# Ledger of designs, part 89: VH-VL binders against q9umr5

Target 1, 268 residues: q9umr5
Amino acid sequence: SYKPVIVVHGLFDSSYSFRHLLEYINETHPGTVVTVLDLFDGRESLRPLWEQVQGFREAVVPIMAKAPQGVHLICYSQGGLVCRALLSVMDDHNVDSFISLSSPQMGQYGDTDYLKWLFPTSMRSNLYRICYSPWGQEFSICNYWHDPHHDDLYLNASSFLALINGERDHPNATVWRKNFLRVGHLVLIGGPDDGVITPWQSSFFGFYDANETVLEMEEQLVYLRDSFGLKTLLARGAIVRCPMAGISHTAWHSNRTLYETCIEPWLS

## First folded at step 22 (VH-VL)

Design gp1
Fold by ESMFold2, fold request of step 23:
Structure gp1 (fold): chain C 268 residues (1-268), chain A 123 residues (1-123), chain B 111 residues (1-111)
Amino acid sequence: as target 1 above (268 residues)
Amino acid sequence: QVQLVQSGAEVKKPGASVKVSCKVSGYTFTELSIHWVRQAPGKGLEWMGGFDPEDGEPFYAQRFQGRVTMTEDTSTDTAYMELSSLRSEDTAVYYCATVSYDWETGRYSFDYWGQGTMVTVSS
Amino acid sequence: QSVLTQPPSVSGAPGQRVTISCTGSTSNIGAGFQVNWYQQLPGTAPKLLIYGNSNRPSGVPDRFSGSKSGTSASLAITGLQAEDEADYYCQSYDISLSGWVFGGGTKLTVL
């Protein structure tokens, strides 16, 4: 029998948006229990990410308890950051595959229609003034905003991303790293035609330096210091990279070729 | 205000086809997702198919695959449902409805409905 | 044999509270899909009553409420009124059928 699959959605999503992904799983893995967590939909997806992590944690506990052999996570966009935090804060998680579907794992530095709607006069060059304030950190988008030209402000002000990346000292860093490393596989999915994740390489733990040159995962300080376990996980052979061109941000969970190539092999 | 006005009642023989129209006013037709739901006399609601609000492609309930076609004419702001190989069991009221997304809640609903079109299949 | 099961009928006196259940499965409500509720007065088209489990559209009084738990959902009507006599349908999405599904309907009788 197949392990249950838990799906965590992103910003301004609903469970309906994942209907095709769930149908693909049902076709290729009959009898698999698949659950899209029906929480923080629409405007609720703007709540602070630590609040969302707590709510999603409460939802996954009974699913994991019923599946002692383990579960898989498929986590889309903002949801991939929620899931990475879950893997760190849960001492007793039993996740085998963590599938990160076009998630801004190293942060976001891009103008989007959602951002223009929320902060109409903002641009990526000035949004740090809002996001790196206590008021700004009450919005999920600001919890992973990463301005490469104001990295000192990011490191001091981030209430979420800098902590789960181990970029700032905190008392739980060692425990979170240990918990994260219990995952069986980390499957990173994304691509250059996403159009929202900026840089798109953030889905692979790449990010801009101060000159907006993209540095790959292995060149990132968080990798080199092994702050939360990426270097250990890669050395173990547990990181899978599955880039695919030609897919826009809202289409990752409705593309059959992507599913067959990047997701299906990891749903044992 | 969105309004959906359907074509009049139809009487058909077994084996024939029926095409029901649904004219939309009060909103931009190309931004609407029209679905079709039927109700046999004394029975419940049954979803038949419609245009997916997220990708814009038509999809149909499995039991109607191969017998139903749903189309739209943007020049007349009219949606159509055509059901072929009619049987007496297809006697029902056929409704069109809009499927809308509420960005604030992140939810979908069938929010505006046509008045219904009675289709009677008898020999 | 609707995939969403509702009681065929419920009844209550004016002023009472009634509930209408909607029982699904792991392929619909249990997979995380939303539940909507529709009211159908005799001889009329259905009207949206509750969407996304618990949201009331504008104009629907707060004596109507919805909830979802596990594989099931519930519609509650408090302060029952004669005009509430109607048929009520739940709705969700089902991955086995690859489509929207309605419950079999519940006839509410006001005594």
Scores: ipSAE 0.844, ipTM 0.921, lowest interface PAE 0.8, mean pLDDT 93
Fold by ESMFold2, fold request of step 23:
Structure gp1 (fold): chain C 268 residues (1-268), chain A 123 residues (1-123), chain B 111 residues (1-111)
Amino acid sequence: as target 1 above (268 residues)
Amino acid sequence: QVQLVQSGAEVKKPGASVKVSCKVSGYTFTELSIHWVRQAPGKGLEWMGGFDPEDGEPFYAQRFQGRVTMTEDTSTDTAYMELSSLRSEDTAVYYCATVSYDWETGRYSFDYWGQGTMVTVSS
Amino acid sequence: QSVLTQPPSVSGAPGQRVTISCTGSTSNIGAGFQVNWYQQLPGTAPKLLIYGNSNRPSGVPDRFSGSKSGTSASLAITGLQAEDEADYYCQSYDISLSGWVFGGGTKLTVL
């Protein structure tokens, strides 16, 4: 019998979009209970991420309670940040594998069709003016916007990412780190042809320095200071990195080779 | 205003095939995803297949695989469903419908339907 | 038989509230797939009534409402009217069948 799998979607997704992933799981792990959480769909996916975290927390509690031996999380795009926050705020979570499927874990600094639709006169170079304002932080996209050229504004204004990264002091930092470290494995998935996550290495906790040179996870201050447990997880062998080229942002959950290589081994 | 107009009733013998047409107007045909649903007399609705709104490829209900082919002609804005090796239990009304994505809710629906085409299989 | 189970019939008097259930499984509704509802008047094509569990298209009155919980869904009709006499079908996606599925249908009779 296999652990239940909980799927957390991204921006403007539908459960239908995950049908192939669920079919792959059904084929390789028959009898596995898989749930795509049917919350914050469409325009509601733009609500503040802390609001989404609270709603998703309420949905996962009964599933985890019925599975005392543990559950797996598969979290896509924006959903990967929701899941990382869940692992920090839930002091009794029982997550074995946290599978982060092309998620902007260190933030986003790229123009997208959704950003152009939402803020049509903006570009990544000037979006900090909107996102690092109280009004901007009411939108989920701005909750993980990370402008490498305005780091002081990011650190002061971010209501979400700077907190879950431990980049700003807060009274829960120690307990959030402890909770996050109870995860069995952190599986990081992404690739250079994603086309949306910018830099694509954000899916692996890499990010730009001030010159837009990508620093890998082990070069990040949050890793070096072990602010939320990345260094500890890597040292215990609990971080799995699974990059794959040739996959666009909307195709991660519908590629059989990606599933077999990067996801299937972690669904025991 | 989206409108789907289907071809007229057909009477077929067992073993024959039938091809039902569905002409679409009032929207850009290449942006639509057409699916087919049938209903035997006095019975419920049965999804047969259609073009996937996300990847544009046809896919069919498992019980019709090998017997059904769904095609589109963009020059006439017309979708087709062809069912072969007909049996008496294939007697039904055949509907075409559009499958649409609503970005505001993040949901799919079968929102516009044709009037239906009665296909009778009798010897 | 459909993987989505509906009662074959339901009845109510004008002005009353009726509900129509749609029972699925962990391979469809329970997996997080949406539920749509369709109304079919005699001799006509189905009409979209509710989509994405609870959303009403334009022109559908608010006395029609939908909900989803666990592996099941419900359509509620309040203020029942004679014009509501029809067949009602639920719909979802099923991963075992790799396709869209409809419930068996419910005949609503207005007494």
Scores: ipSAE 0.844, ipTM 0.918, lowest interface PAE 0.8, mean pLDDT 93
Fold by OpenDDE, fold request of step 23:
Structure gp1 (fold): chain C 268 residues (1-268), chain A 123 residues (1-123), chain B 111 residues (1-111)
Amino acid sequence: as target 1 above (268 residues)
Amino acid sequence: QVQLVQSGAEVKKPGASVKVSCKVSGYTFTELSIHWVRQAPGKGLEWMGGFDPEDGEPFYAQRFQGRVTMTEDTSTDTAYMELSSLRSEDTAVYYCATVSYDWETGRYSFDYWGQGTMVTVSS
Amino acid sequence: QSVLTQPPSVSGAPGQRVTISCTGSTSNIGAGFQVNWYQQLPGTAPKLLIYGNSNRPSGVPDRFSGSKSGTSASLAITGLQAEDEADYYCQSYDISLSGWVFGGGTKLTVL
């Protein structure tokens, strides 16, 4: 039998948004138990990511308990960060494949429709004033805001991304790394035509330097220091990168070609 | 307030086709997703199909594939449901409804309904 | 025959609490899709009663509540009133059918 698949949604998503993905899985892997976690939907997806991690943890624990042979995680957009954190804090997770579907794994630094809606008078260059404040960190988007021009503020004020990346020292860094390394495979999916994830390479742990030059995963300090296990995962062949062009952000979970190429191989 | 007004009752022979209309008012038509649900006398609700609220494409229940066509006329703010090869079993009240997305909760629901159109299929 | 299973009928006296169950499967409610509830008064079109498992549209009294757990959902009506006599339908999305699905409906009789 196929391992259960757990889907974690992104910002302002609904379970319905993932109907095609579930239909693809049902068609190609009949009998697979697939569950979109119906938590923190809509506006609730703006809640702090650590709160979301706690909620999703409560939901996945019983699923994992019923699947001793392991489960697969498909985590979309913001959900990819939630899942990475989830796997970091869970010392007993049994995730075989962690599929990060167009997630800002290395953070976000770009103007999006969501930002315009929440902060209509703010541009990405000024958002650090809001996001790196205590009240700003009460919003999920700010939890993974990564301003390359204000690294000190990021490192000191980011209550989520900087911690799960091990960029700021904390007492759980070693344990979180150990926990995350329990994953069988890390499948990174994204592409240049996403239009939301900025830079799109963030889905592959690439990101801007201080000059807004995009550096690849292997050039990142978190990789070089192996702060949360990326270097180790890569070394053991556990990281899969699946870039695809021609896919907008809202289509990653509803594209058959993408599914067959980047997702399906890891559900067996 | 959104209002859906459907066309009048129809009486058809077996093998014929019926086309029911649903005129929408009180909201921007192009921002709505119209779906169709029927109810046979004394029976429950049955979803027939509609326009996907996320991509705007029509999709139908498998049971009606090849026999139902749903269209929209944006110039008149009217949605249409055409059912062909009618059978006695198609005798039912046909409803149009709007499917809306609530951004606060991330939920889809059939929030506004037409008054229904009785379609009778008899020899 | 319905993908979502409801009891065909429930009854209660005025002021009592009644519950209507909606049993689905791993292809709909269990897959994480939300459940909506509709009230249909005799001779009228259905009306949205509960959306997204437990949310009430404006105008729906708080004596109506919805919940979801596992592969099932439930509608609870407290302080039952004569005007509540109607048919109630649950609704969700089913991936095996690639479409929206309704329960078989429950006729609520107020004694």
Scores: ipSAE 0.929, ipTM 0.956, lowest interface PAE 0.4, mean pLDDT 95

Design gp9
Fold by OpenDDE, fold request of step 23:
Structure gp9 (fold): chain C 268 residues (1-268), chain A 123 residues (1-123), chain B 111 residues (1-111)
Amino acid sequence: as target 1 above (268 residues)
Amino acid sequence: QVQLVQSGAEVKKPGASVKVSCKVSGYTLTELSIHWVRQAPGKGLEWMGGFDPEDGEPFYAQRFQGRVTMTEDTSTDTAYMELSSLRSEDTAVYYCATVSYDWETGRYSFDYWGQGTMVTVSS
Amino acid sequence: QSVLTQPPSVSGAPGQRVTISCTGSTSNIGAGFQVNWYQQLPGTAPKLLIYGNSNRPSGVPDRFSGSKSGTSASLAITGLQAEDEADYYCQSYDIHLSGWVFGGGTKLTVL
């Protein structure tokens, strides 16, 4: 039998948004128990990511307990960060494949429709003033805002991304790394035509330097220092990178070709 | 507020086709996702199909595929449901309804309904 | 036969609490799709009563409540009133049918 699949949604998503994904899985892997976690939907997806991590943890624990052979995680957009954090704090998770579906794994630094909605008068160059404040960090988007021009503020004020990346020292860094390394495979999915994740390479742990030049995963300090296990995962062949062009951000979970190419192989 | 006004009752022979209209007001048709639900006398609600609120494409219940066609005329803010090869079992009240997304809760629901159109299929 | 199973009928006296169950499966409610509830008064079109498992639209009294757990959902009506006599339908999405689905409906009789 196929391992259960747990789906974690992104910002302002509905479980309905993942209907095609579930239908694809049902068609190609009949009998698979797939669950979209119905938590922190809509506006609630703006809640602090650590709060979301706790909520999703409570939801996945029973599922994992019923699946001793392991489970697969498909985590979309913001959900990918939630899942990475989840796997970092859980010392007993049994995730075989962690599929990060167009997630800003190295953070976000770009104007989006969501940012315009929340901060209509703010541009990405000035958002650090809000996001790196205590009240700004009460919003999920700010939890993974990564301003390359204000690295000190990011490192000191980011209450989520900087911590799960091990970029700021904290007492749980070693344990979180150990926990995260329990994953069988890390499948990174994204593409240049996403239009939301900025830079799109963030889905592959690439990101801007101080000159806004995109550096690849292997050039990142978190990789070089193996702060949360990326270098180790890569070395043991546990990281899969699946870039795909021609897919907009809202279509990653509803594209059959993408599913067959990047997702399906890791559900068996 | 959204209002849906449907066309009048229809009486059809078996094998014929029926086309029911649903005129929207309060909002434009382009802002709405219209779906159709029928109810046979003394029976429950049955979803027939509609326009996907996320991609705008029509999709139909498997039971009606090949026999139902849903269209929209944006110039008149009117949605249409055409059912062909009518059978006695198609006798029902047909409702149009909007499927809307609530951004606060991230939920979809059939939030506004037409008054219904009775379609009778008899020899 | 509907994918979502409801009791055909429930009854209660005025002032009592009644519950209507909606039993689904891993292909709909259990898959994480939300449940909506609709009230249909005799001779009228359905009306949205509960959306997204437990949310009440404006104008719906707080004596109506919804919940979801596992593969099932439930509608609870407290302080039952005569005007509550109606048919109630749960609704969700099913991946096997690739479409929206309604329960079989429950006729609520106020004694």
Scores: ipSAE 0.926, ipTM 0.956, lowest interface PAE 0.4, mean pLDDT 96
Fold by OpenDDE, look of step 22:
Structure gp9 (fold): chain C 268 residues (1-268), chain A 123 residues (1-123), chain B 111 residues (1-111)
Amino acid sequence: as target 1 above (268 residues)
Amino acid sequence: QVQLVQSGAEVKKPGASVKVSCKVSGYTLTELSIHWVRQAPGKGLEWMGGFDPEDGEPFYAQRFQGRVTMTEDTSTDTAYMELSSLRSEDTAVYYCATVSYDWETGRYSFDYWGQGTMVTVSS
Amino acid sequence: QSVLTQPPSVSGAPGQRVTISCTGSTSNIGAGFQVNWYQQLPGTAPKLLIYGNSNRPSGVPDRFSGSKSGTSASLAITGLQAEDEADYYCQSYDIHLSGWVFGGGTKLTVL
């Protein structure tokens, strides 16, 4: 039998948004138990990511317990960060494939329409004033806001991304790294036509330097220092990068070709 | 706030086609996702199809594939449902309804309904 | 025969509490899709009663409540009133049928 598949959504998503993905899985892997976790939907997806991590943890624990052979985890957009954190704090997870579907894994620094409606009075260059404040960190988006021009503020004020990345020292860094390394495969999916994740390479742990030049994963300090296990995972062949062009952010979970190419191979 | 007004009752012969209209007001048709649900006399609700609220594409229940066509005229804010090869079993009240997304809760629901159109198929 | 199974009828006296069950499967409710409930008074079009498992639209009394667990959902009506006599339908999405699905409906009789 196929391993259960757990789906974690992104900002303002509904379980309905993942209907095509579930249909694809059902068609190609009949009998697979697939569950979209119906938590923190809509506006609730703006709640602090650590709160979301706790909630999703409570939901996945019983599913994992019933699947001793392991489970697959598909996490979309913001959900990809939730899942990475989840796998970092769980010392007993049994995730075979962690599929990060167009997630800002290295953070967000975009000035897209998607962010503008959330922060209508703020531009990308000034959002640090809000996001790196104590009350700003109460919003999920600010938890992974990564301003390359205000690195000190990011490192000191980011209550989520900087911690799960091991960019700021904390007492759980070693344990979180150990826990995350329990994953069988890390499948990174994204593409240049996403239009929301900025830069789109963030889905592959690429990101801006101080000059807003995009550096790849292997050039990142978190990789070079192996702060949460990326270097180790790559070395043992556990990282899969699946870029695809021509897919907008809201279509990653509803594209058959993408599914067959980037998702399906890791559900067996 | 949204109102759906459907066309009048229809009587058809087996093998014929019927086209039911649904005029929207309060909002423009382009702002809405129209679906169709029928109910045979004394029976339950049956979803027939509609326009996907996320991508705007029409999709139909498998049972009606190849026999139902749903269209929209944005110039008149009117949605249409055409059912061909009518059978006696197609005798039912046909409803149009809006499927709306609530951003606060992240939920989809059939929140507004037309008054229904009775379609009778009889030889 | 419906993908979502409801009891064909339930009854209660005024003031009582009644519940209507909606039993699905791993292909709909159990897959994480939300459940909506609709009330249909005799000779009228259905009306949205509960959306997203437990949310009430404006104008729906708090006597109506919805819940979801596992592969099933439930509609509860407290303080039953004569005006509550109607048909009730649950609704969700099913991945096997690739579409929205309704329960078979439940006739609620107020004694």
Scores: ipSAE 0.920, ipTM 0.952, lowest interface PAE 0.5, mean pLDDT 95
Fold by OpenDDE, fold request of step 23:
Structure gp9 (fold): chain C 268 residues (1-268), chain A 123 residues (1-123), chain B 111 residues (1-111)
Amino acid sequence: as target 1 above (268 residues)
Amino acid sequence: QVQLVQSGAEVKKPGASVKVSCKVSGYTLTELSIHWVRQAPGKGLEWMGGFDPEDGEPFYAQRFQGRVTMTEDTSTDTAYMELSSLRSEDTAVYYCATVSYDWETGRYSFDYWGQGTMVTVSS
Amino acid sequence: QSVLTQPPSVSGAPGQRVTISCTGSTSNIGAGFQVNWYQQLPGTAPKLLIYGNSNRPSGVPDRFSGSKSGTSASLAITGLQAEDEADYYCQSYDIHLSGWVFGGGTKLTVL
């Protein structure tokens, strides 16, 4: 039998948003128990990511317990960060494949429709004033806001991304790294035509330097220091990078070609 | 709010086609996702198809594939459902409805309904 | 027959509590898709009663409540009133059928 698949959604998504993905899985892997976690939907997806991590943890624990052979995680957009955090805080998870589907794994620094909606009078260049404040950190979007021009503020004020990245020292860094390294495979999916994840390379742990030049994963301090296990995972062949062009952000979970190429191989 | 007004009752022979209209008001058709649900006399609700609220593409229930066509005229804010090769079993009240997304809860639902159109198929 | 199974009928006296079950499977409710409930009074079009498992639209009394667990959902009506006599339908999405699905409906009789 196939391992259960758990789907974690992104901002303002619903279970319905993943209907095609589930249909694809059902078609290609009949009998697979697939569950889209119906938590923190709609406006609730703006709640602090640590709160979401706790909620999703409560939902996945029973599923994992019933699947001694392991489970697969498909985590879309913001959900990818939630899942990475889940795997970091859970010392007993049994995740075989962690599929990060167009997730801003290294953070976000772009003017998206969501940002425009939440902060209509703020551009990305000024969002640090809000996001790195205590009240800003109460919103999920700010939890992974990564301003390359205000690195000190990011490192000191980011209550989520900087911590799960191990970029700021904290007492759980070693344990979280150990926990995250329990994953069988880390499948990173994204592409240049996403239009939301900025830069799109963030889905592959690439990100801007101070000059807004995109550096790849291997050039990042988190990799070089192996702060949460990326270097170790890569070394043991556990990281899969699956870039695909021609896919908009809202189509990653519904594109058949993407599914067959980047997702399906890791569900067996 | 959204109002859906459907065309009048139809009587058709087996093998014929019927086209039911659903005029939208309160909002423009482009802002809505229209779906069709039918109900045979004394029976339950059956989803026939509609326009996907996320991507705007039409999709139909497997049972009606190849026999139903759903179209929209944005100039008149009118949605249409055409069912061909009519059978006696197609005798039913046909409803148009909107499927809407609630951003607060992240939920989709059939939130507004037309008054229904009775279609009778008899020889 | 329907992928969402409801009892054909339920009954209760005024003031009582009644529940209507909606039993699905891993391909719909169990897959995480939300459940909506609709009320259909005799000779009228269906009306949205509960959306997203447990949310009430404006105008729906709080004596109507919905819940979802596992592969099933439930509609509860407290303080049953004569005007509640109607047909009730649950609705979700099914990945096997690749479409929206309704339950078979439940006729509620107020005794």
Scores: ipSAE 0.929, ipTM 0.956, lowest interface PAE 0.4, mean pLDDT 96

